# VH-VL binders against Large ribosomal subunit protein uL10m (mRpL10), part 117

Target 1, 224 residues: Large ribosomal subunit protein uL10m (mRpL10), of Drosophila melanogaster (Fruit fly) (q9vpl3)
Amino acid sequence: RGKINIQRPKAPHYERARVVAVTQPKYPELPKAKSCFKTRAERTQQQQENPYNEIIAREVRNWLDHSRLVAFFHLSSITADDIFRVRVQLHKQNLHLKSYGSKIIEQAVKNTRYEAIVPLFHSNHCIVFSPDPEKTAALLRIVRRVPQMVLLGGIVEETMLSRNQLVAYAQMPGLHAVQAQLVQTLSQAPGHLIQQLQAHQNSFVQVLDVHAKNQMNEETPKST
Below, E stands for the ipSAE of ESMFold2; O stands for the ipSAE of OpenDDE; V2 stands for 0.75 times the mean of E and O plus 0.25 times the DockQ between their complexes.

## First folded at step 7 (VH-VL)

Design e23 (from y85 with heavy chain D102Y; framework fv_anetumab; at its last look DockQ between E and O 0.01; V2 from the best seeds 0.00; counts 0 for: pae E 16.9 > 2, placed apart)
Fold by OpenDDE, look of step 8:
Structure e23 (fold): chain C 224 residues (1-224), chain A 119 residues (1-119), chain B 111 residues (1-111)
Amino acid sequence: as target 1 above (224 residues)
Amino acid sequence: QVELVQSGAEVKKPGESLKISCKGSGYSFTDYWIGWVRQAPGKGLEWMGIIYPGDSDTRYSPSFQGQVTISADKSISTAYLQWSSLKASDTAMYYCATSFYYWGEFDYWGQGTLVTVSS
Amino acid sequence: DIALTQPASVSGSPGQSITISCTGTSSDVGGYNYVSWYQQHPGKAPKLMIYDVSNRPSGVSNRFSGSKSGNTASLTISGLQAEDEADYYCSSYDSSSTPYVFGGGTKLTVL
């Protein structure tokens, strides 16, 4: 039995070689990672006015117009998995995480009431949208666990808020709670007034009764 | 005040089916995750799975995948843990607990349901 | 399966400070600040004592504190009291397997 030369295995039979050659998975050449270092200038030049950018800009505008809560974040190095995790959690709270290029944002908000947000988008950023401003506390609670997301500010009920103002807003009792408290306070006011009015009347009646009793006692002749 | 009330202790035989419940109150039932944790007698805590009652998104530990079913009825603020066929090894205390995060801590816990499976 | 490793038991005298360690991997304790600690008395449900490595829920004594270094989280109990005798469990997010994992637990005895 000839020593199997493990260093130079005999070429397989031509038929087997053919089958192996045909069944060898052609792994697509990994696209040569073009050096991610395209200069900011080169990245800006290639953003040709792609009709696609207009569509995305319209989408951004639509989100802004239909959101009562918008929060802007700087996004540092974060993994796709971590972003996905956060996105899922946000979505459960009816919070929608989106990322857009600065140029798209600029195009979207040009000549609109949102133009003031453009300076916030100088680096990698993400935006969270929600139709419910009551979810601000939930948003902050989620983002607190994501150090890669740095809160820059936001828009709540069409009002631009700084980071600190947004945090303060989240700590406030909900509008409904405040309204309920107000209604409760207002509903108690008439009751107190009525009580005070009744107290005065009752006091007056008591005084009159005492007076009447005293007069009756004076008129009863001591029948000796 | 947040409260989780679990169903009472169960004594079953191997092969029987079982469904235990956890009723939440004092919070928005649909806005928080509710998880199940197993603790065998004299053993540690085991994360079984978690459900989001708002959309019934359910996630299982690999160890419990296919072994149990977690469900929720948001109309009555109740979560369920069920077995189709109990084993002796299922004998344990089962806790339900609430979490804001599907990867986060359990803030509030039920009192536990003791399940005893004995032939 | 990522396992959080805790000492089986720790003991201390009243008034002393004790520390319970929880060691994981870079995919759980080392990678995230999502470590929690639970206290469990015999026959009772667990109670959350620490979340996010070092935060205390409302109603938890300031004698309980949490920290993390590398892949090891620690629970410190200062001014040890008899009522602190319980089982303590660490927990963490696990990005590699299960979303959530518990440590093996540590029995604390107050001597």
Scores: ipSAE 0.825, ipTM 0.918, lowest interface PAE 0.7, mean pLDDT 87
Fold by ESMFold2-Fast, scan of step 7:
Structure e23 (fold): chain C 224 residues (1-224), chain A 119 residues (1-119), chain B 111 residues (1-111)
Amino acid sequence: as target 1 above (224 residues)
Amino acid sequence: QVELVQSGAEVKKPGESLKISCKGSGYSFTDYWIGWVRQAPGKGLEWMGIIYPGDSDTRYSPSFQGQVTISADKSISTAYLQWSSLKASDTAMYYCATSFYYWGEFDYWGQGTLVTVSS
Amino acid sequence: DIALTQPASVSGSPGQSITISCTGTSSDVGGYNYVSWYQQHPGKAPKLMIYDVSNRPSGVSNRFSGSKSGNTASLTISGLQAEDEADYYCSSYDSSSTPYVFGGGTKLTVL
């Protein structure tokens, strides 16, 4: 019952969360010198300064706990209309695109089995959730047409996978048991996997930068 | 193995109603969009609209909104294009085509249905 | 609605290469890498030849290639054959009033 509702929050709940996020007061940043030497009281006050953060952190935990597919993406600058188009297409395939602040994600996963994912979210990011791991192929098919979204890795059946491991999983249609065995075979310790995901992200960004520069050079002599 | 089979040619008089069909096979009908494309005699391709059969979400070109109705019956893997009142200017070849993406290419096409409207 | 701009006709001889242009705006061809090309023989349904600017579907000859620069996409056909004589249509996602738009079409004649 509640599990089904948690996987697909009702439109009124989603709209309320967006309204609260938009109307949320912005607090001034502490000076760097002071923030480096925070007292226990200051840390406690900072953790509890915004009750909205705990509500959204709980929502993130519910998505993580009730999704058998979670995919992490770097998100480049994208218009509101374009991200809405992508979100609609993903929703047709039971894939739910969410974006949360890094502090909210850290609060959500602290002291959980997912704590190792925090380093992935220090840049602009988004997450796709689904109750259906067989939709991984559909997810990758959609995202390959969205250059602003770069796959970093994910979680399938509670097992952390690198980008290459997710691609391999997506290429294996058929029996769910066989897919589960593949996930177990490809899986690695969370710390090691995070290091690989971060390295691949940096390498991919470097390759994209070189590729973009090379494409610009190649286009110049061919323009008519 | 993906195939779209359209209904046969139609000859109608102005003012008559018409509903033509496009039956999909060899793929998951509810996971792909189906679009309709018009081609007047000797003219180019015109995008009319698209439907997602899983939830009947339908989008029309502004030129065709209110002029035609697009629908689908997922239980028989069939999409439809219909007119309440035909005009002579509706004389054209009508193609159905399938796309995985709302914003993307049509990767498979039906053979076309010729609609002739004359007095 | 305004269609993407293509030349009305293009001609070539067997073995030659030809290029067909498709010009739009920043809301379609210029803004996205979702350009497709279709081949249509007389009396037949269109066939997808190129998608996402430069990708070929399975079964399409590597003589067909696509590219894009700014607001203009191009289809190039190398090693022209008599079979290539057809109408060619470009298409793109359109972020303005319609989600999809076709070009006006180009008649290719193989002399």
Scores: ipSAE 0.634, ipTM 0.809, lowest interface PAE 1.2, mean pLDDT 81
Fold by ESMFold2, look of step 8:
Structure e23 (fold): chain C 224 residues (1-224), chain A 119 residues (1-119), chain B 111 residues (1-111)
Amino acid sequence: as target 1 above (224 residues)
Amino acid sequence: QVELVQSGAEVKKPGESLKISCKGSGYSFTDYWIGWVRQAPGKGLEWMGIIYPGDSDTRYSPSFQGQVTISADKSISTAYLQWSSLKASDTAMYYCATSFYYWGEFDYWGQGTLVTVSS
Amino acid sequence: DIALTQPASVSGSPGQSITISCTGTSSDVGGYNYVSWYQQHPGKAPKLMIYDVSNRPSGVSNRFSGSKSGNTASLTISGLQAEDEADYYCSSYDSSSTPYVFGGGTKLTVL
């Protein structure tokens, strides 16, 4: 899409350049490193460890860049079987449940507009990614039955939303859903028509507010 | 705060010895490479060499191999650059520098030590 | 030593954009993404402006940007200001003769 980043509108340069096999991450760096003067054996072990961390950090950057919906959760104690079942339910809705170490998240978002999310990964956590922001309602419906996942906030259309804002966004139907409901309303009795039009009007106002915020963010390019 | 403090300016004659210093503070001195960079008057930067103070692993550029000695005293967090016999061509500004990053991208620099060698 | 080639000087007027090039080989600029740029004002130590080809350290203005194509790295300064008048050096990891190499430097004059 042609969205402009809301604050410091930059894509991660490494993902755009796609030059990772040789590039080493700056953070976290290992103490006592002698990377430019190490023996062949030491360089082989170092390259194995460093490329693995960079590959995972690049995966996180790719998810952030290609997801129009990102939701952050605190994760309480949950069995492996229960989390697997939740992951399958989410996957059926094109919602992708992931978990990463805090150091990898810090490395992935360094020098990006998303650096503010790093503190959320201090404790046990999980993240849900999706290319489809209209899946926010489905996400919240599924996790409502999973008390071990506590919503902290999210990102929709490159806009940071608090927990309450994300919940409010999830209650708005998409623009196409509004159009479909209007057609159905026109084929009903007069009293029902008035009620349905007022419901669509309220939904449309919420969608326009979100779109106005997204477009205002796109038209306010800041690099600071 | 990371800080590199170098010894003061020197005026010497050809053939004399000299040892200049660079004291690091505000970080774990033994855990990171520290290097020396030369800048002759009106000229560009030249990499001379680096040392890892933790095990004294020392690397020199080919142009400076055998011309200088790089060393460190980890008990006082100090690196040294030493000549046994100065030449007039050694007249230059000398910087120490270090990096906490994976490669030798020098983010922290000393203030420089001016060495003048003339007859 | 395999030196990196930079233009000896560049100039620009306030508000313009200028680009400084740094050309090496496949053993340095072309083979690795460990290219950095330093700014040096007269009488001062160099300051790191760009690392890893395109990353800015904290506190460096977004008017400075870096890129690479093939064996040539570029530093671009947009919105040129009088304070940008300085010498600029590129550097790269180099596996062929020494771990590090500097370019010859470029004097930027703001008219």
Scores: ipSAE 0.000, ipTM 0.383, lowest interface PAE 16.9, mean pLDDT 73
ESMFold2 (binder alone), look of step 8: mean pLDDT 90; pTM 0.927

Design e24 (from y85 with heavy chain D102N; framework fv_anetumab)
Fold by ESMFold2-Fast, scan of step 7:
Structure e24 (fold): chain C 224 residues (1-224), chain A 119 residues (1-119), chain B 111 residues (1-111)
Amino acid sequence: as target 1 above (224 residues)
Amino acid sequence: QVELVQSGAEVKKPGESLKISCKGSGYSFTDYWIGWVRQAPGKGLEWMGIIYPGDSDTRYSPSFQGQVTISADKSISTAYLQWSSLKASDTAMYYCATSFYNWGEFDYWGQGTLVTVSS
Amino acid sequence: DIALTQPASVSGSPGQSITISCTGTSSDVGGYNYVSWYQQHPGKAPKLMIYDVSNRPSGVSNRFSGSKSGNTASLTISGLQAEDEADYYCSSYDSSSTPYVFGGGTKLTVL
């Protein structure tokens, strides 16, 4: 930890090339006449053993370790042009929009303090990373214009925050020390991380229902 | 505390160049889009374009692209609207405005700069 | 004309409700939730009254509300007051002619 100069994780080219070279078949597979039947669980286990997935999972862990702000979003259908404009605007605020497969995220956070986030990623999702937690307010101002992105929660200064806690953090005065104290206060609320995450499944369904209704009737996710 | 202060009224002749300014204060100038809106005498509002001062990314309305230049100077928190050669049809009130919502919805406006182009 | 379609004028009596329409296409009003409304009094800069179709900025009266159905956005002013007499402009993101367009404007007269 302690590396604040890395804005994005970089996997060494040599290590990535070496892993690919070791795991790629030397010869083309024979015609698929003989198939190996696997259960869903066995197929999932084989995918977890893929060396390429481990390289990307390490990249995700590096983003988590070097980012002081991480925000999790559900992502509905959005045009390539619209998501590009969101990425550009976020990047100008040192906010990095990333999308990873659910299995890669599970592999990245397995046996870490972040393991509880896995259920958030069972549907279409994206994550925003930043080394600067003071950018939380800028992040929320940008994404409220994007009804296809629904905030699920986040991590600030290594502390897991619910959607409401992250919104409260964003509304604090711009003094970093004051914001850090708020994070400590919010994290001391009764309830375990697992309970908060399980509640997010129900909150997620309710948020999607509210979002869908707002999109059809009011055309905005923000309260008036 | 957010304030946009525009330069004073201008009276010019056709063919002359002009650069008007809009200075932002009370907020992080490089973190928000700032744009220009034109209003000809007795007419409605026309969206001209926006610039993100942090990297000078600029977006123009098709009707104004090539006719004006929008720029910004981060060191003095000032945005500019510039003409290389003015026409009588450029006579209008010009507003600068910033968007805290980052999509061209302008929540803070300057007082306006009246530009009159006549012989 | 590339402007969104608004009625040129609308009128009402004090205490009544009026609605101003703003009609576009699926590439602007119908396709996105980026519709805003501005109020302009003579000689003054415009003031943002509604953003994101129906949201009000701090300090804007709750008498002002916005909505959208298909390609048409609407601004509704309830409990009409003399100070509401102004020009009103809608604006929307436009994916076909990037990035934003204004409506032609509507003059509200309080009778």
Scores: ipSAE 0.007, ipTM 0.492, lowest interface PAE 9.5, mean pLDDT 76

Design e25 (from y85 with heavy chain D102S; framework fv_anetumab)
Fold by ESMFold2-Fast, scan of step 7:
Structure e25 (fold): chain C 224 residues (1-224), chain A 119 residues (1-119), chain B 111 residues (1-111)
Amino acid sequence: as target 1 above (224 residues)
Amino acid sequence: QVELVQSGAEVKKPGESLKISCKGSGYSFTDYWIGWVRQAPGKGLEWMGIIYPGDSDTRYSPSFQGQVTISADKSISTAYLQWSSLKASDTAMYYCATSFYSWGEFDYWGQGTLVTVSS
Amino acid sequence: DIALTQPASVSGSPGQSITISCTGTSSDVGGYNYVSWYQQHPGKAPKLMIYDVSNRPSGVSNRFSGSKSGNTASLTISGLQAEDEADYYCSSYDSSSTPYVFGGGTKLTVL
C-alpha cells in the first residue's frame, strides 16, 4: 500500500500567470436574472469547460518537452499492487509511468508535431517518460515481465518510432552517436507510423479474442 | 566484472550484536537493488530483504521484518546486514546478491558469510 | 511466508532428460511471468539459471529450459551430465505476502 513520490515537472513561474488568464472568462458576463438560475448555455459552458483539464494538459506538455524518451502502452486489466510494483521498478531507472485521459492527451498534443499519436489513446493506455533515452533497454526489460502492458511505440529524441524500431534502438545501449544515427535511420512518416501502430494493436486484440475462446474451453490447469 | 565480496565468517554468542558486509564492484552500486538470502544448515534458501542504495529504500520479508536491519553506504559501495541481539537460530550461511530490474530475482551472488551462534 | 512446492528429490541417468516442477498459486507462479531457477552446488553460492520463466542468462547451457502452465513452472534439463548434480530452487514474485519467495528446493542426483 505505499506509493512513490514522483514529482510533476515544475512549470516555470510565468506559466502560473498564463494558467490564471486561461481560466478567466474571455467574454464579458451577460446580465443575470434576479434569481440565481443560469441559462442552458451557461450550464453547458460550465459542464464543458474544465480548468483542471488545461492544467493537466500543460503538465503533459512539460513531460513531453523534458523527456527524450516517451513510450506508449496498451494497458489491460491489472491490479493496483501490480502496477505499483511496476511503477517502483521504473522510478528507480528514472522512468515515470503516467496515465491520462484521451481528451487531456488530445489537448496536450494539439497543434504540436505529436498530434498523430491521439488515436493510440482511444483505449486503455499508459505512457512512460524519461529524460534519459539510454534507459530504453531498461524500460523494455522491466515491461517484458508485465504481460498486461503491451508496447505500441514511442518517441526517442523527438522522433516517432514503432514498436520494432524501439526494440532495435534498445539493442544498442551505451553508444550515443550510434544510437542517434539508428533513430534517424529507423524514423518514418507520422501517418504511415500510426497505421503500423494501429495494426499491432488490432493484432493484439485478435490474439486476445483467440486466447479468451481457448481459455473458456479449458478445464484443468496444466502441471507440466 | 561485476563482483560482490562479503566479510569473513563470524562466531558469536547469543545476545551479541553483529554487522556483516557485502562490497559491490564493477557496476553502478546506487542503480541496482542488493539483497540478502539466508540458508540455515541443511535447509533451503530464504529471501530476507533488499535495499536500493541510491535512496536507501528497503524491503523485508515478513519473516525477517524487525529481526534484522539492512543498510548501505554509497561512499564505499557496501551493503550491510545487522542484528542487535543474535539467537542460536540465526546460525546460517548469509548471501548477498544484486537484483537487476526487480525486487528479488538475483543476478550476481557473493561468496557467502557463515555466521555461527553458539553458547 | 509460504514456500513454493518442489519435489524433494529427482534422479536421472547421463544423457536423459529430467523435469523439476514448482507449484504455487494465482498470486505468484500462476499470476505472473516472474519465475526464476537457481542451481547450487555443495558449498557454493547459488547461480541464476533461468529468469522470466524461460530466459537463460549469458553462459547458461541451452540444455536448461523453463516453462509454465497454470500455477506450475517447470525446469527441464536435457542431456543430463554429472556436473548437473546439485540442488535446484525456483523463485517467484508473490503479490500476497512478500515481494519474492523461494521453493523448498530439489536435490538432483545423476546415477
Scores: ipSAE 0.007, ipTM 0.500, lowest interface PAE 9.4, mean pLDDT 77

Design e26 (from y85 with heavy chain Y101H; framework fv_anetumab)
Fold by ESMFold2-Fast, scan of step 7:
Structure e26 (fold): chain C 224 residues (1-224), chain A 119 residues (1-119), chain B 111 residues (1-111)
Amino acid sequence: as target 1 above (224 residues)
Amino acid sequence: QVELVQSGAEVKKPGESLKISCKGSGYSFTDYWIGWVRQAPGKGLEWMGIIYPGDSDTRYSPSFQGQVTISADKSISTAYLQWSSLKASDTAMYYCATSFHDWGEFDYWGQGTLVTVSS
Amino acid sequence: DIALTQPASVSGSPGQSITISCTGTSSDVGGYNYVSWYQQHPGKAPKLMIYDVSNRPSGVSNRFSGSKSGNTASLTISGLQAEDEADYYCSSYDSSSTPYVFGGGTKLTVL
């Protein structure tokens, strides 16, 4: 016990409780005093040991360990109201949208089977967790209406999947045995999958470029 | 007004010991980190290590851990870089530097000490 | 072994704008806003030009600016002058193996 329960928590209550826990003042034991003029290495190392970062990193590890579906997204500029509406819609489907800093993600997944995801989080990002992999189709239908969220890849049943593999998984029948077989056959070495996911990050720029060109063509008054 | 003055050039043979110095003036020596940076002839900069003179807390680059010793004498505001046994590959310009920020960035540099190790 | 990647040389004419890149990983340039740039003239000690990605020390010309996108930091020199001809080094905090790491250096030639 004592572990984070990821059973569909009520978003408002869960978020409020989490904010109170992480913002509550902490008074760490003071180390023997040195001058305030320390190197960045010293300051960054002290921040790596910050209780706040470790608390959030443990939260991320618990979400990863207890979720059968994890999806990674690049997040473009979006209003607080819009992201809140998306979060509410996802929550109704037992999908939990979370955002964490890249350093916290790195600390959370270091020395775990999930270390391969770190390169995905160099830019603005968010993650969707669920204990129910059958909800992958619902996730993609909801996100289709949110152009600011671009799917990069995910993890299903502890197996890393590229964007295309995750889309294929979402299109499979609701037969768990068939989906499990697909996950096994799509499974590749983490190093190889990272190259595929890195390519999808580069493809994000291409997809945006194609979308922009399509919008320009549609808006051109002189084009048929 | 802040000044770092390094010891003069050295010519040594492999296997000899050497200790070079860097004297700080115009600032509170014990309140700022001092670092050592190596530059082999025609090559780039290599970070070697840093020391906080106030408590002698010292941190090394993995490439230089065990190869050199960094120390400081706060009574004379002087930092040192020492080799027990020099190698030909130690031939380089050695800079000391300090920062008035609380970062590891070096905004004040010594003039450099050229160390030549050859047989 | 995880040195930051810089082009060996760049060139430009007086009045042009030149950009020097510095590429690392998520454990250094990409993970932190702790990138600095140094200028070194032949036979001289390096001089700090930029710290914390984009900040200039007192006395450094506004022609020098820094930025970062993902794992790549950039030093831009606008209104290029003959005195800018020098070697330029980037440096970053490194969480993985070395507290600090330098780039390989870039030789800037003005004409």
Scores: ipSAE 0.000, ipTM 0.385, lowest interface PAE 17.8, mean pLDDT 75

Design e27 (from y85 with heavy chain Y108V; framework fv_anetumab)
Fold by ESMFold2-Fast, scan of step 7:
Structure e27 (fold): chain C 224 residues (1-224), chain A 119 residues (1-119), chain B 111 residues (1-111)
Amino acid sequence: as target 1 above (224 residues)
Amino acid sequence: QVELVQSGAEVKKPGESLKISCKGSGYSFTDYWIGWVRQAPGKGLEWMGIIYPGDSDTRYSPSFQGQVTISADKSISTAYLQWSSLKASDTAMYYCATSFYDWGEFDVWGQGTLVTVSS
Amino acid sequence: DIALTQPASVSGSPGQSITISCTGTSSDVGGYNYVSWYQQHPGKAPKLMIYDVSNRPSGVSNRFSGSKSGNTASLTISGLQAEDEADYYCSSYDSSSTPYVFGGGTKLTVL
């Protein structure tokens, strides 16, 4: 009988429906017409508030709240085909590559424990989310092959980690207790984390500029 | 420990159908790509295609698209390579391999299945 | 079928270093860091020796190293030993085919 399905609900089916409902962007109900008509100034003010940004900011907050692994990357120029291939490879490992504007990121993390990450997003960036911190090693293996993506740092088990701390975490054996202890040890000075993450970002931008100029000079004789 | 075990050698006539298998064990079969590589007698390696067993997403080399079918049965952790009509030029050693790094860097290989197609 | 270009054979003496080249284009070896190297002994399945240009899988000797310059990837074997005698194949991601291609292979002879 179907009664058996009620007594033993399928966790994957329930979890998938719930995750989809939580992670999908939620569109707020548009204000209904009132007896008092809106003036042009009031309509302009409502447009200025931009409800679209708030919807996307809530999506970002949902990803942050439901992910035990969040990794931040600088993203240089990359083709749509190349980023799509990376996205597919990441998705197979339950890793979700997302890109959001800096204003949306700022709005999403304002007044939260993650507000310190905002300066990382003033340049080109992307974020990878996963509910599974065991996938950190797989993430770093995949993105190492994509020179356009440079790791800046991340969040593991709600703890902000620098690039070097994330790399160390990825090299740990897969025991939860050992990994949790490493995260605690590596995160001893969280007050200075943002400076370390931003320094890596700035250093990479300089290296990328030099690399791009060198490749351009070498390829200049080729007519395109 | 991780292992791929392939089916035994086959001797067929041109025009016959064939399906060979590759069984994975010691790892999460649905979480990693499995590919097929051909090696004709005395020749080098040729990349044929890959499948992700979790969703049956399959990618072929252009040279093998339409020539073979790659499939997987996740309930028995087995991948398959199939021909509807064999040709003498299909005579080769066929390897299955899994990629823990990505879709083409094969780090664990099966022992190979020799397929001989002759009249 | 486009194969990456490798020398047909290379040779060396025990204790020496040898290098095997793998040349492609900007759409494969030159464009991406998805270069792998495989070792194959006669009658055996290939073994992954290098992935991502220069990384070694667990259990592969540090005598094997990989590098890349432009459109050419290289496998270097230092402290050459008799058991290194085998066929070596490079492989790369190829944006013009889905998704990988092998080199023609190089027979290494240890004299």
Scores: ipSAE 0.006, ipTM 0.468, lowest interface PAE 9.6, mean pLDDT 76

